VH-VL binders against Coenzyme F420 hydrogenase subunit delta (frhD). Designs and how they scored, part 6

Target 1, 183 residues: Coenzyme F420 hydrogenase subunit delta (frhD), of Methanocaldococcus jannaschii (q60339)
Amino acid sequence: MNETMKAEIESQDDELFDLTPSYLKKEIMVLACGNILFADDGFSVHVIEKLNKILTDKEKQKIALVDAGAGAPQQVLTLIDENSKTKKIIVVDVIDWGIKPGEIKIIEKDELPNPKYHRLDSHDWPLAPLLREVAEKYNIEVKVVGCQAKYISEPDVYIGLSEEVEKAVDKAVEIILRELRGD

## First folded at step 18 (VH-VL; from p3 with heavy chain V110Y)

Design q3
Fold by OpenDDE, look of step 19:
Structure q3 (fold): chain C 183 residues (1-183), chain A 121 residues (1-121), chain B 107 residues (1-107)
Amino acid sequence: as target 1 above (183 residues)
Amino acid sequence: QVQLVQSGAEVKKPGASVKVSCKASGYTFTYYWMHWVRQAPGQGLEWMGDINPRSGGTNYDEKFQGRVTMTRDTSISTAYMELSRLRSDDTAVYYCARGYYRLWSGYFDYWGQGTTVTVSS
Amino acid sequence: DIQMTQSPSFLSASVGDRVTITCRASQGISSYLAWYQQKPEKAPKRLIYAASSLQSGVPSRFSGSGSGTEFTLTISSLQPEDFATYYCQQWNSYPYTFGQGTKLEIK
């Protein structure tokens, strides 16, 4: 059996058992967190939808847009391992930081909470400290683009953003595009 | 209209266990982390741990590791804190407190009314 | 663990006074600090979060400032209902920790 054939078989076998999610095969992940059903909690969904329309096919080869909803961003991050191609994560979410509604806050890795506590399982950490852990562990650039919510309708269903947050969508898109394109 | 309603006062013997409940209403229970904080008579506040009601994942202060168990029943939006091997210095008011969601859990916006647990021989 | 140290532990003041309470963290906690007010036989109430953000419904006479390791809670003009115990709390790192408290009493 030619060494070339063995290499091809081994490469095919490795591909067959590659259980890595497709979004972890790209260099950049934009992770949208929130629920469109709860007013401003849907901020991130609108951001990634606009990004999806703006980004070129070539850009999308290296950029994954992930809608993690309200409850799945933790799971997405826990799937990151040594085999992941992800080098940069941009998290998009609404925040309550007591700033003006619609105001964007950018949180860098070093500004994220320090998760270090040896008796705790990182799997059970909130998203922010987990982001910092993942960033440090796997040398991933992490940034959070947070928008101050005006109104989150939870538990009542309301589809639609407040005026302030709706206007902030374009601002967030611009910020993220700069990050994605290296401007 | 967020409310956290805790179970009634408990009197226990040393070595026993106590389980305090905290029923949440007025919001989606699984969205927000639930924390437990206790306060001994005349003392300060002491964080015990938290639970993600969605996953059931918990974080405990080392001081309580091995003695505390935090659980939840999502069907009735109720969090539980069980403390075992009780001793006299566990006498305190125990509070449940709602944290934030997703990004961080650490600032508490709503509190239960507290549950007095007395441990005495 | 991050130790939170409040000062003073006890403070006597009069209505109308400006009151300042300090909280120091044993290590940098950025702006991940909250302030709570507790009255006797009541649960704590959040006043400030993110070091300087005023909780909705809290009077504007309350303010928070600081970042890193030093934080302050200020009451610009003390009101009768403000006599209580105040706690700072960091939420930067597990385990979350509180200051020992500051009891504000009427002079």
Scores: ipSAE 0.767, ipTM 0.889, lowest interface PAE 0.9, mean pLDDT 92
Fold by ESMFold2, look of step 18:
Structure q3 (fold): chain C 183 residues (1-183), chain A 121 residues (1-121), chain B 107 residues (1-107)
Amino acid sequence: as target 1 above (183 residues)
Amino acid sequence: QVQLVQSGAEVKKPGASVKVSCKASGYTFTYYWMHWVRQAPGQGLEWMGDINPRSGGTNYDEKFQGRVTMTRDTSISTAYMELSRLRSDDTAVYYCARGYYRLWSGYFDYWGQGTTVTVSS
Amino acid sequence: DIQMTQSPSFLSASVGDRVTITCRASQGISSYLAWYQQKPEKAPKRLIYAASSLQSGVPSRFSGSGSGTEFTLTISSLQPEDFATYYCQQWNSYPYTFGQGTKLEIK
């Protein structure tokens, strides 16, 4: 084996062990939380599906559309560290705030629940306080786009949004596009 | 119909442990946070901690850190709270309560019927 | 920890009266505040969440208001079944904490 081949082998090994999730290599994350099997709980999935069709390939180089489902959104956030490229997180979800079904509430970083530092060894908190803690630690801009659900069918399977929440999908897409494009 | 059914009343001596169960039905157990709240006789409500049933991760009030353990068995949709080194001032009704899911969980829509734990010499 | 202080601790009123119960947080909690009603020998029941949002199935005579550090629960026309103890509870920060309770007795 000559020295040229040895250098090529060593260089290739670096690529083999890069386990960084691809969404952490992009500056903007749109995090969809919810389950399409449970009626309005699928709101965020419909939002990111529309964004996926609207965003250009160039925009998608900087914007990660992440479907975290109902079960693992905290884990998406706990993988963020000082080496992550994330500068902005938009969380899309349904909420229970007692406002009209389909109404959208925007929650900024300083309006999120404040977890207080309790020196916990894991970040297994509800998503909002975890989001605030991670965003403050790494100086990440945050916006939550929350839609008041009308009907969540869990545990029964029902695919489809209520009329009010379905109309809110386009409104959420418009809000998010303005945020992503600066217009 | 969402139900939280707790284990029966317990009488314990100081220094013992108690483990209270809370069996959930009528919803997907791992979809919602479970909280434990106690109430001493004639007194107010005291939050003890919570558990995410999907991950098993817990958060405890510092007052109980080191004495409380919250666990779950997802195969039977049951949450548990164990309190050790009991004292007489641990005499209370212990409730499980279901929190909301995902963004926040700290307000409780369904409660178990309560489990009376009496700690006496 | 965020301390929640209710006033008054005890309240006696007549059927038909308008009553208010005040809850103060030791730190700002935005609108992350719930109100519960508890009758003797029963588990608490949620009345209000997000400071002002009425739980489905709760009579419209109940209302909540406030944000930040000061909150009120109002019963606009007291009914005999409203005899209970009322608790506020914050969910802004761990540990979650309750007020000490307000015992409402009907004259």
Scores: ipSAE 0.688, ipTM 0.843, lowest interface PAE 1.2, mean pLDDT 88
Fold by ESMFold2, fold request of step 22:
Structure q3 (fold): chain C 183 residues (1-183), chain A 121 residues (1-121), chain B 107 residues (1-107)
Amino acid sequence: as target 1 above (183 residues)
Amino acid sequence: QVQLVQSGAEVKKPGASVKVSCKASGYTFTYYWMHWVRQAPGQGLEWMGDINPRSGGTNYDEKFQGRVTMTRDTSISTAYMELSRLRSDDTAVYYCARGYYRLWSGYFDYWGQGTTVTVSS
Amino acid sequence: DIQMTQSPSFLSASVGDRVTITCRASQGISSYLAWYQQKPEKAPKRLIYAASSLQSGVPSRFSGSGSGTEFTLTISSLQPEDFATYYCQQWNSYPYTFGQGTKLEIK
């Protein structure tokens, strides 16, 4: 939870009684999942680093760039409630879909897995069905921007993306910018 | 290389319990969901449930709710499935199988060798 | 629960034949489907995942297609080692479920 609640700008809340994470006060969340220490598993971190350089200060007031790391990205989603400002969630992650390494697959809300879970269980649910459940409950727009990994070095530390996945970072940034700046 | 090694065959009487172990190696045990699937003699595959080894959270098929308990010991990379109040139609081969991680728990890329559990008088 | 129904339950074919096995889901499962091969007294082996993606080390004569509720496993040129039982399995929704199986006998 500690790592996944913190965003670059969330600490600027002046109200001592309001413990709501700053990312829940913004209309759009870009959620990066994965671990930069494990080769292509760091894809999403590279994507949000580039977005952070490209987005204007005004855009960043409405868009939260959240690095969930390898921790519990599900916890980021479980804090969403009816009082949260979230209207759109873009999840950035690597996938294994058996497509060409570096290829991007977009998964829409209605394409996400829809398992039936007890809502109040202790969870580390799989992220995709949790995302769908939360999005349907609060009428939130969702896209998953998934990149086919070539190499995930876990448990060995290897800093750096494969050539194919590195090229995919710019493609993912372009796709995400269109989503962030669209209707 | 990924390997799942299960405990040996068991013979039990009706009403008893059985606990099958599945030791994982060749990967980080807590990164991937672990599933349990059984197969009665001459029958198809039946998913029983899964566990997230990091959290210990479980999901069970309703058919087994109240009789099955899935646990793990992360210090030895081992998952367990316990089935209680055994009856003759629980006679089956029980498999552990590794799922996917993070986005979904998914398809089963590695399977244990299976553990035969026989329930007889 | 999402029921998975395979057709046919039994299939006899000759070496070299093109063989298809169909799997129908009782509700939409997008592409969250895998195919497994199981030989007698052995654990299942994953052939196909994500409806159409071939597992590494599986011969290219195997292919999968479909989405939503209808899925097909195809063996383009049947080989003697393909004698086995084949299962589809959905992982869209809990509980995850398997088809009843298709036993493939080589004529």
Scores: ipSAE 0.672, ipTM 0.832, lowest interface PAE 1.3, mean pLDDT 87
Fold by ESMFold2, look of step 21:
Structure q3 (fold): chain C 183 residues (1-183), chain A 121 residues (1-121), chain B 107 residues (1-107)
Amino acid sequence: as target 1 above (183 residues)
Amino acid sequence: QVQLVQSGAEVKKPGASVKVSCKASGYTFTYYWMHWVRQAPGQGLEWMGDINPRSGGTNYDEKFQGRVTMTRDTSISTAYMELSRLRSDDTAVYYCARGYYRLWSGYFDYWGQGTTVTVSS
Amino acid sequence: DIQMTQSPSFLSASVGDRVTITCRASQGISSYLAWYQQKPEKAPKRLIYAASSLQSGVPSRFSGSGSGTEFTLTISSLQPEDFATYYCQQWNSYPYTFGQGTKLEIK
């Protein structure tokens, strides 16, 4: 069997048995966290929708836009392993930091909470310490783009952002685009 | 109007177990982490562990691993903390406290009224 | 475990005084620190979170500052209702830990 034919067979073999989620085959992940049903908790969904319209098809080949929604975004992170292509994760979420509503705080990997006494495969951790653990283990760049919420309507359903947080969507998109395109 | 209401005071002998309840109201119980903190007489506050009410997953301080079990019943919005093999130095007021959600959980905005547990022979 | 050390452990002061309580962490905790007030026979009440952010409903005479390993709680003009025990608490890393407390008494 010649070298070209052998390489073709091995490549198809890998594809047929590869169950890796497509977002882990891309260099960059933008992870949107939040619940669109609870007012400002939907901030990240608006950010990722705008990014989806702005990013070129070529950029989307290396950038995964991942909407974790109301689910457990920890599960997205726990699937990362040494074979994943991920080199950078940008998490987009609302925060409660007591700063002005709509203000954006950027948190770097080394500023994230660092839990002790935890196994890496637990998806019951708060997201920030899990993010740090995974990023340090696999040498992944991290930024959290956090927006101070004004109003989270939970437990009541209310679709729509406060004025302050709505204005922050364009700011967050600008910050993220600079990260994705080099700054 | 968030409220956490705990079960009443208990007196136990060494070697027994105690189970303290914490009933939540005024918010979606499964959306926020629940923590347990105790305070021995004349002493400071000591974090014991937490539970994610959505999943039931727990994290315990090593000092209590093997003796503490934290659970919840989402149908009645209630968290529980059970401490076994009680010793006299487990005499304390036990508090439930609500943490933040998603990115981090470790600062406590609402506290239960406390449950006094007395361990005496 | 991250040790949290408060200073002083006891403080006598008069109404109207400016009071400063310090809290030191044994390793860096960024701004992942909260301050609580506890009155006798009552549950703690959160005053400050994220090192400097005032909880809604807490009087503006309370303020917090610091990052890394050194933090302060300041009461700018002490009121009668402020006589209590104050605790700092880190939430950077498990296990979460509290300072030993600062008891503030009437002089």
Scores: ipSAE 0.706, ipTM 0.843, lowest interface PAE 1.0, mean pLDDT 88

Design q3
Fold by OpenDDE, look of step 18:
Parts: C-alpha cells; sequence; structure tokens
Structure q3 (fold): chain C 183 residues (1-183), chain A 121 residues (1-121), chain B 107 residues (1-107)
C-alpha cells in the first residue's frame, strides 16, 4: 500500500506564482498621484476616473490605470524590473510650478531631474528623479501631466476641485488620450 | 499657519554630539520633505540633507556622511538632526526647512528660526 | 556635485536702481532653481522658485529668468527693504547646493 502514495506528490509542478502586479503586465501605465481628501490634490483621481469611462475594453487590455494615492507612487515605480511589460508611464499629478491655476504642464523625461548627478540610493528619492531613473534604466517612455493647483486643503479635509482645476480635468484627459492612442 | 519651531542654542565641546529638533505645525508632517541647512558665521548656506517623514528615508550630503543622522517622530510632528564628532568648523546656525512633496523636494517654502550651535574648547 | 556660482559677490546700489544678480550652474539644471533673500540674523526667505515663478506675497519688482546653466534675479527698482544677501539654490540633483551669496548694500 505504501509505494503508490509517493508518486502523486512529485507531480505538483511548482506553479511559480507570478507575483508581478497586474498593472506591470500591461504596456502602458497611467499613474495617478494625489489624495481626493485635499481639494485639488484629487485632480489625478478625477482624470483616471474619466479615462476609465472613456477607454474601451480593448484599450484597457494594454493600459493600466493606477491610483497610487499620495504616498504609493514611489512604491509602484520601485516594483518595475526587467520582467515588467511596461513601456510607457504617464504620471498625473498636481504641481506647484507658479503657473496659472488649472494650467497643464507636460514634463518630458529629459526635463526631469537628472539622476546622473545623484549619488544616493534611489529608494529615498522624490518621485520625479526616480521616474527618470526608472525610465532610463528600463527604457520606458515617461511623461508627467501636471496641473497647477489653486487650492490644496491639506491638512483640512475638503472633497472637491477648484473651478480652474476641475476644468483642467478634461484638458488633461484629452492630452492623455492623444498619448495613449498615438494621435 | 505653517510653523517650524526649533530647539534652543547649544554649546558643545569638540568630539561631542548635538541633536537639534524641529517641531512642525499647521500642515500634515508626513506629506512634506524636511531639509536641514546650516550657515557658519559670516558664510553662505550649506545643504546638509533631507528626510522623508513618512518613510524615514534620508539623503545626506557626503560631507556629513557618517556624522549626521536625521530622524523624525511622526507622533509629535518633529524632525531631528544629530551631528556627532563635533569640531570647531561645525559652529553654525542650523535651519530646518520644509521642502515640497511627492514629485519634488528641493525648494524650501518655510524655515525654522534657526538653532545656534557653538563648538568651542 | 553641481556648483552654483553667483556674481557679483558684493553689490552696492541706490534706492531706485535696477539690480541684476547672476547664478551659473556647473551643469544643466533645467528650471530647478530657487532664489532666497536673507536679512541679518533671520532665516532665508524664498523669492523665486522654478527659475521664474514669483513666490506669493513677494513684490513684483522681483523677477527670475533663465534655464539650463544661467539664471538671473532682477530687482527692477530697488527699495530700502531689499538690502540683504541673496542666494540661488539648485534642486535638480542631490546634493542640493547654494550659490555663495550676493550681498546687496546701500551705496
Amino acid sequence: as target 1 above (183 residues)
Amino acid sequence: QVQLVQSGAEVKKPGASVKVSCKASGYTFTYYWMHWVRQAPGQGLEWMGDINPRSGGTNYDEKFQGRVTMTRDTSISTAYMELSRLRSDDTAVYYCARGYYRLWSGYFDYWGQGTTVTVSS
Amino acid sequence: DIQMTQSPSFLSASVGDRVTITCRASQGISSYLAWYQQKPEKAPKRLIYAASSLQSGVPSRFSGSGSGTEFTLTISSLQPEDFATYYCQQWNSYPYTFGQGTKLEIK
């Protein structure tokens, strides 16, 4: 009786659990950064929600919409490796660049802080230089779609966008769609 | 209103350590990077390093590597800068300064009042 | 490290004068430059960020320009309260670095 039980245990093929996050299995990632609890800091969330409604199911097969909140964008980027399928990253965020509220600024990879001059561990970098590092290391196309905030309510909770930033949501969506569709 | 309030003046001997505190208020402490900048008497500004109060991650100027330790206590919204093995040329006013958040950290909008550290034999 | 060189180190001017301070970076820093004003025994105050963006509450007589390696702070008409030391600072790359400062004195 004893010999037959040994044979069945060997064939459990080590199903190598693919631990790669699903959003890194897609070609394009739209990464929303911000917090809806703090007025215009929620800009990116509104952008990706609208994109989610507009994009077709076919498009969503190659496009990941990721809401990283206020603190998780860096973690998302640090998970990118040689096995990631991501070829393009579009970061959506509010910015303070001293431009008009609701104005959209597109920051290209070469305009991001230059990691060549950094001597420190990338894990402790702000998001922008880390983005450039990841882009160059893995040959990923990167863009930042930034909207000038009018009002960030932090630390007070306020749900809702300023009028200027709310209007900018559609502009950002249009810009991103052009990037996604190759127009 | 955003405020950064630093600890009082310190007098230390060479070889000693000093720990300066910076208490933040008026904003969410963990959202913004905290920087430390010093200024020797009659000299310019010198960036020492920064800390992400959320993660505790730090970036130090190599000049201070091995001597500087930046920490934070999120429960009381306080950042700390400790400098060890003090020497006379560490005599300076030390400032904490709030950086930006998330994408950028490097432009400082609010400053502490400064802490004078004197190193003398 | 990126070196920031300000010129001049000392400047004497009169009230009403147009004043220009230059900052040069040893490497390209895009628009990641800020300007600070410091008065004696006071903490620095931010005037300009992103090379040309005026800080809220700062008088319009202050302006910043430049990109890449050359930057300029301009005071269009000097006021008595503007006599101070000015610093440029790059925030493109670690370690962040300041210019050596420009002391603006009354003539």
Scores: ipSAE 0.828, ipTM 0.903, lowest interface PAE 0.7, mean pLDDT 93
Fold by ESMFold2, fold request of step 22:
Structure q3 (fold): chain C 183 residues (1-183), chain A 121 residues (1-121), chain B 107 residues (1-107)
Amino acid sequence: as target 1 above (183 residues)
Amino acid sequence: QVQLVQSGAEVKKPGASVKVSCKASGYTFTYYWMHWVRQAPGQGLEWMGDINPRSGGTNYDEKFQGRVTMTRDTSISTAYMELSRLRSDDTAVYYCARGYYRLWSGYFDYWGQGTTVTVSS
Amino acid sequence: DIQMTQSPSFLSASVGDRVTITCRASQGISSYLAWYQQKPEKAPKRLIYAASSLQSGVPSRFSGSGSGTEFTLTISSLQPEDFATYYCQQWNSYPYTFGQGTKLEIK
């Protein structure tokens, strides 16, 4: 279902018209972006895997862990509308900011690129301006947890993180847990 | 090694159209945004628009909306920019430039060699 | 549209000088700013991105600073090969825009 997302769509037996993805029925979304096939581009998948083990079943009632992969994160955001339950989005990804490999940069909503147009049905934008537009339109809290990659192996397949980025997984998990738990 | 190779120079009359190609190599074409930037003689750089090669979705500067079409052919890793209803002030060097991927697109790490388009009556 | 204004438009300096070029945005752009060098008859080359991060292969005499609306490009010890035109470019908001350029001549 929605090949890159782990959320499920609940059926309304009598009409089957409500195909809303389950991640839109929870207040908090942690959106993992990236491709595990290309070395450090898989950073966010490792972060989501650790969060999945740490979060309690009670917490997961309010928190959706969404693995969007490299190709679908815009689609995850474009499905948000007035009726979605989403109140907070944390995006986890690698970045190229020219800082030390494995260093984490936090980007707040007001630091995100600010798109000129307010179109939510478009798949034309990079993820960050789209995230800002969606967040401003629906009054959603936003953070981007970005890790400076050391090595993106694209186009070559390489499974595994650099040592610096692997160590950053635990740091990112700690930052995200503080955000999710109000610490 | 990343390389962007553009089609050759063009001479056009006002009212005609021009289509410039940009062939990418050395990376996965659909992974990075592609941008088009032009430069009139003796003038600065002007961003025209971009395309996401994965989806084919585009964003244009409103100055060019209705006259510009950006496309791509993923099977040959090639981006295209077509500008119609040419005017003499469209005389410029046209560049393709590779952006970043996923979070943002805007800083351009690799540029094509440029394609000179001359619009003369 | 976010207007990018560079100062000065033209600069003449000697080899070994410290040179600064400024770029001002008409609206806040955080650190979504890049600097490019363009030599005659060549495509632009990225020098700096994210306001202050040096592109690989660019000499360490180049540096960038600033955030919000005001940014600088600094060449700490000017070399003969630094004759070029320099552009800032914002990537905060569509349409992306460039400064008008600074032409640097070596005396």
Scores: ipSAE 0.697, ipTM 0.845, lowest interface PAE 1.2, mean pLDDT 88
Fold by OpenDDE, fold request of step 22:
Structure q3 (fold): chain C 183 residues (1-183), chain A 121 residues (1-121), chain B 107 residues (1-107)
Amino acid sequence: as target 1 above (183 residues)
Amino acid sequence: QVQLVQSGAEVKKPGASVKVSCKASGYTFTYYWMHWVRQAPGQGLEWMGDINPRSGGTNYDEKFQGRVTMTRDTSISTAYMELSRLRSDDTAVYYCARGYYRLWSGYFDYWGQGTTVTVSS
Amino acid sequence: DIQMTQSPSFLSASVGDRVTITCRASQGISSYLAWYQQKPEKAPKRLIYAASSLQSGVPSRFSGSGSGTEFTLTISSLQPEDFATYYCQQWNSYPYTFGQGTKLEIK
């Protein structure tokens, strides 16, 4: 078996065992965090739905829109490794920062909490420190687009955004589009 | 209304273990991190650790590693803190406190009423 | 670990006074700081979070400021119910840590 055939077999084997999720094969990931069942906690879902309608097919070739729900964003981030093609992560979430409802706060990587944790299992980490760790470890640009919630209905199910947060969806979409398009 | 109700006062001998419970109500238990903070008599507040009630993942202050175990029962929205190999300097009021969710475990918005643990010979 | 140093540890003041408590972090913690009030035999109560955000229901005479390593809690006009112990707390990184506290007593 010639060296070329060995290289082809090795390359095919590498492709066969590629377990990298499709959303990590794209350059940019927009990660929506939250639950639509709890009023304003569904903010991010509305943002990515709108982005999905606005982005062109060409743009979607390099941009992954991921709905991680309320409890799975850590799982998404922990799958990032040296084989991931992700260069930029934009996290969309509601926040309680004591600002006006519907107000958008952008948090850069350097403004995120420092990832000083003893445990090796990153699933046990809050999202922000994990984002910072992933950013530094894999040279990924990280940005959090946070919207101040007015009302989170938990534990009661309520589908629908407050007026203030609903209006903020368009603002967030605009901000994210600028980030995605390099404007 | 958010409430954190803790178990009653405990008196223990040195070397024993104590398990304090914190029952949560008025919110989705698995949505918020639960923290444990203690306060020795006449002293300040000391963070012990936290637990993600959804996953059961914990973070402990190194000072308590090997002696503290934080757990939860999601079926009854209850968090537990067990401290073993008790010594006199573990005498304190122990608080559970609700943290933030997702982005950071963060600040504490609601507190239990506290559980007095006395360790004496 | 991030050390939080409050000053002063003890403060005597009169009703109507302007009171300022400082908290210093051993390293930068951005705005990830909270302030708590604790009265005797009671659990702490959150006053300020995110360094300067006033907790709902807390009187406007309380305010927080600062970022990075220097933070301040201010009571613009001290009221009788404000005599208590105050703590700062960083939530930037594990382990979370508190200041040693400031006991505010009536003069």
Scores: ipSAE 0.843, ipTM 0.907, lowest interface PAE 0.7, mean pLDDT 93
Fold by ESMFold2, fold request of step 22:
Structure q3 (fold): chain C 183 residues (1-183), chain A 121 residues (1-121), chain B 107 residues (1-107)
Amino acid sequence: as target 1 above (183 residues)
Amino acid sequence: QVQLVQSGAEVKKPGASVKVSCKASGYTFTYYWMHWVRQAPGQGLEWMGDINPRSGGTNYDEKFQGRVTMTRDTSISTAYMELSRLRSDDTAVYYCARGYYRLWSGYFDYWGQGTTVTVSS
Amino acid sequence: DIQMTQSPSFLSASVGDRVTITCRASQGISSYLAWYQQKPEKAPKRLIYAASSLQSGVPSRFSGSGSGTEFTLTISSLQPEDFATYYCQQWNSYPYTFGQGTKLEIK
């Protein structure tokens, strides 16, 4: 085998055994949280579905659209380490901030709960302080795009957004596109 | 209609343990954090810790670390708080309280009726 | 731990008075603050969350303001049913902590 072939074989072996999740190989993560089955709790899923249709294939090489559901979005963040390519995280979710239904609140890194005041050693924290800890540890830019829900139907299944939150989907997409495209 | 119903009052000796239950109804139990807060007679409110009912993960105030255990049984929508090695200053009303979900756990919108625990010789 | 200090600890006022209760955090907590009302021998009830957002079903005479380290709860026109103890609570950082309480008695 010549030196060129040896280098190509070694590179192929590394690729074959790479178990890194694909979203950690991209510089930007849009993390959608929520359950499509519970009315407005599906807001973030509708946002990333629209982004998926709007983003170009070239943009998707740098941008991961991650549907974490209501299950364990913390696991998405806990897999980030010093070897991950992630440089920016945008979290999309509904909130209860007591503002008008469908109104969007942007929460910046410095407005997130500050984990450095925590004395606890558990990593099963709420998502916001975990997001801040990961972002500060690895120097990652963060934003939370939160929409005030009107109606979350749990425990009853109801597929569909309230009128106010449905209108907010386009606004959230616009805000996120500006962040993704550097406007 | 969200409701949190706690177990009844208990009288304990110093050194014993107590386990308080909190049964939830009217919402999806695993969707919201559950917190435990106590109040000694004539005193203010003291946060003890919380549990994520979906994962079972817990966070305790360090003053209770090693003495408190918070658990849940998702099949009956019930959270539990056990405090061991009781002493007289553990005499208090113990509340469960429902927190928020996902982004933060914090502000408590529904509270149980409270469980009085008396620790005396 | 983030210490929450309320002022005053005790307050006596008349029906119709404007009442202000102050809560100070030892560190910045942004708007991660809630206010609770507790009547004797009852569980606390949330009045205000996110520093200024009124809980559904709470009378509009209650309001909250502030951010960072200084917060106020205001009762614009005190009513007899407002006799209670009031607590602020931060939910910025573990452990979550409460102020020591303000006992409001109606003259």
Scores: ipSAE 0.675, ipTM 0.841, lowest interface PAE 1.4, mean pLDDT 88

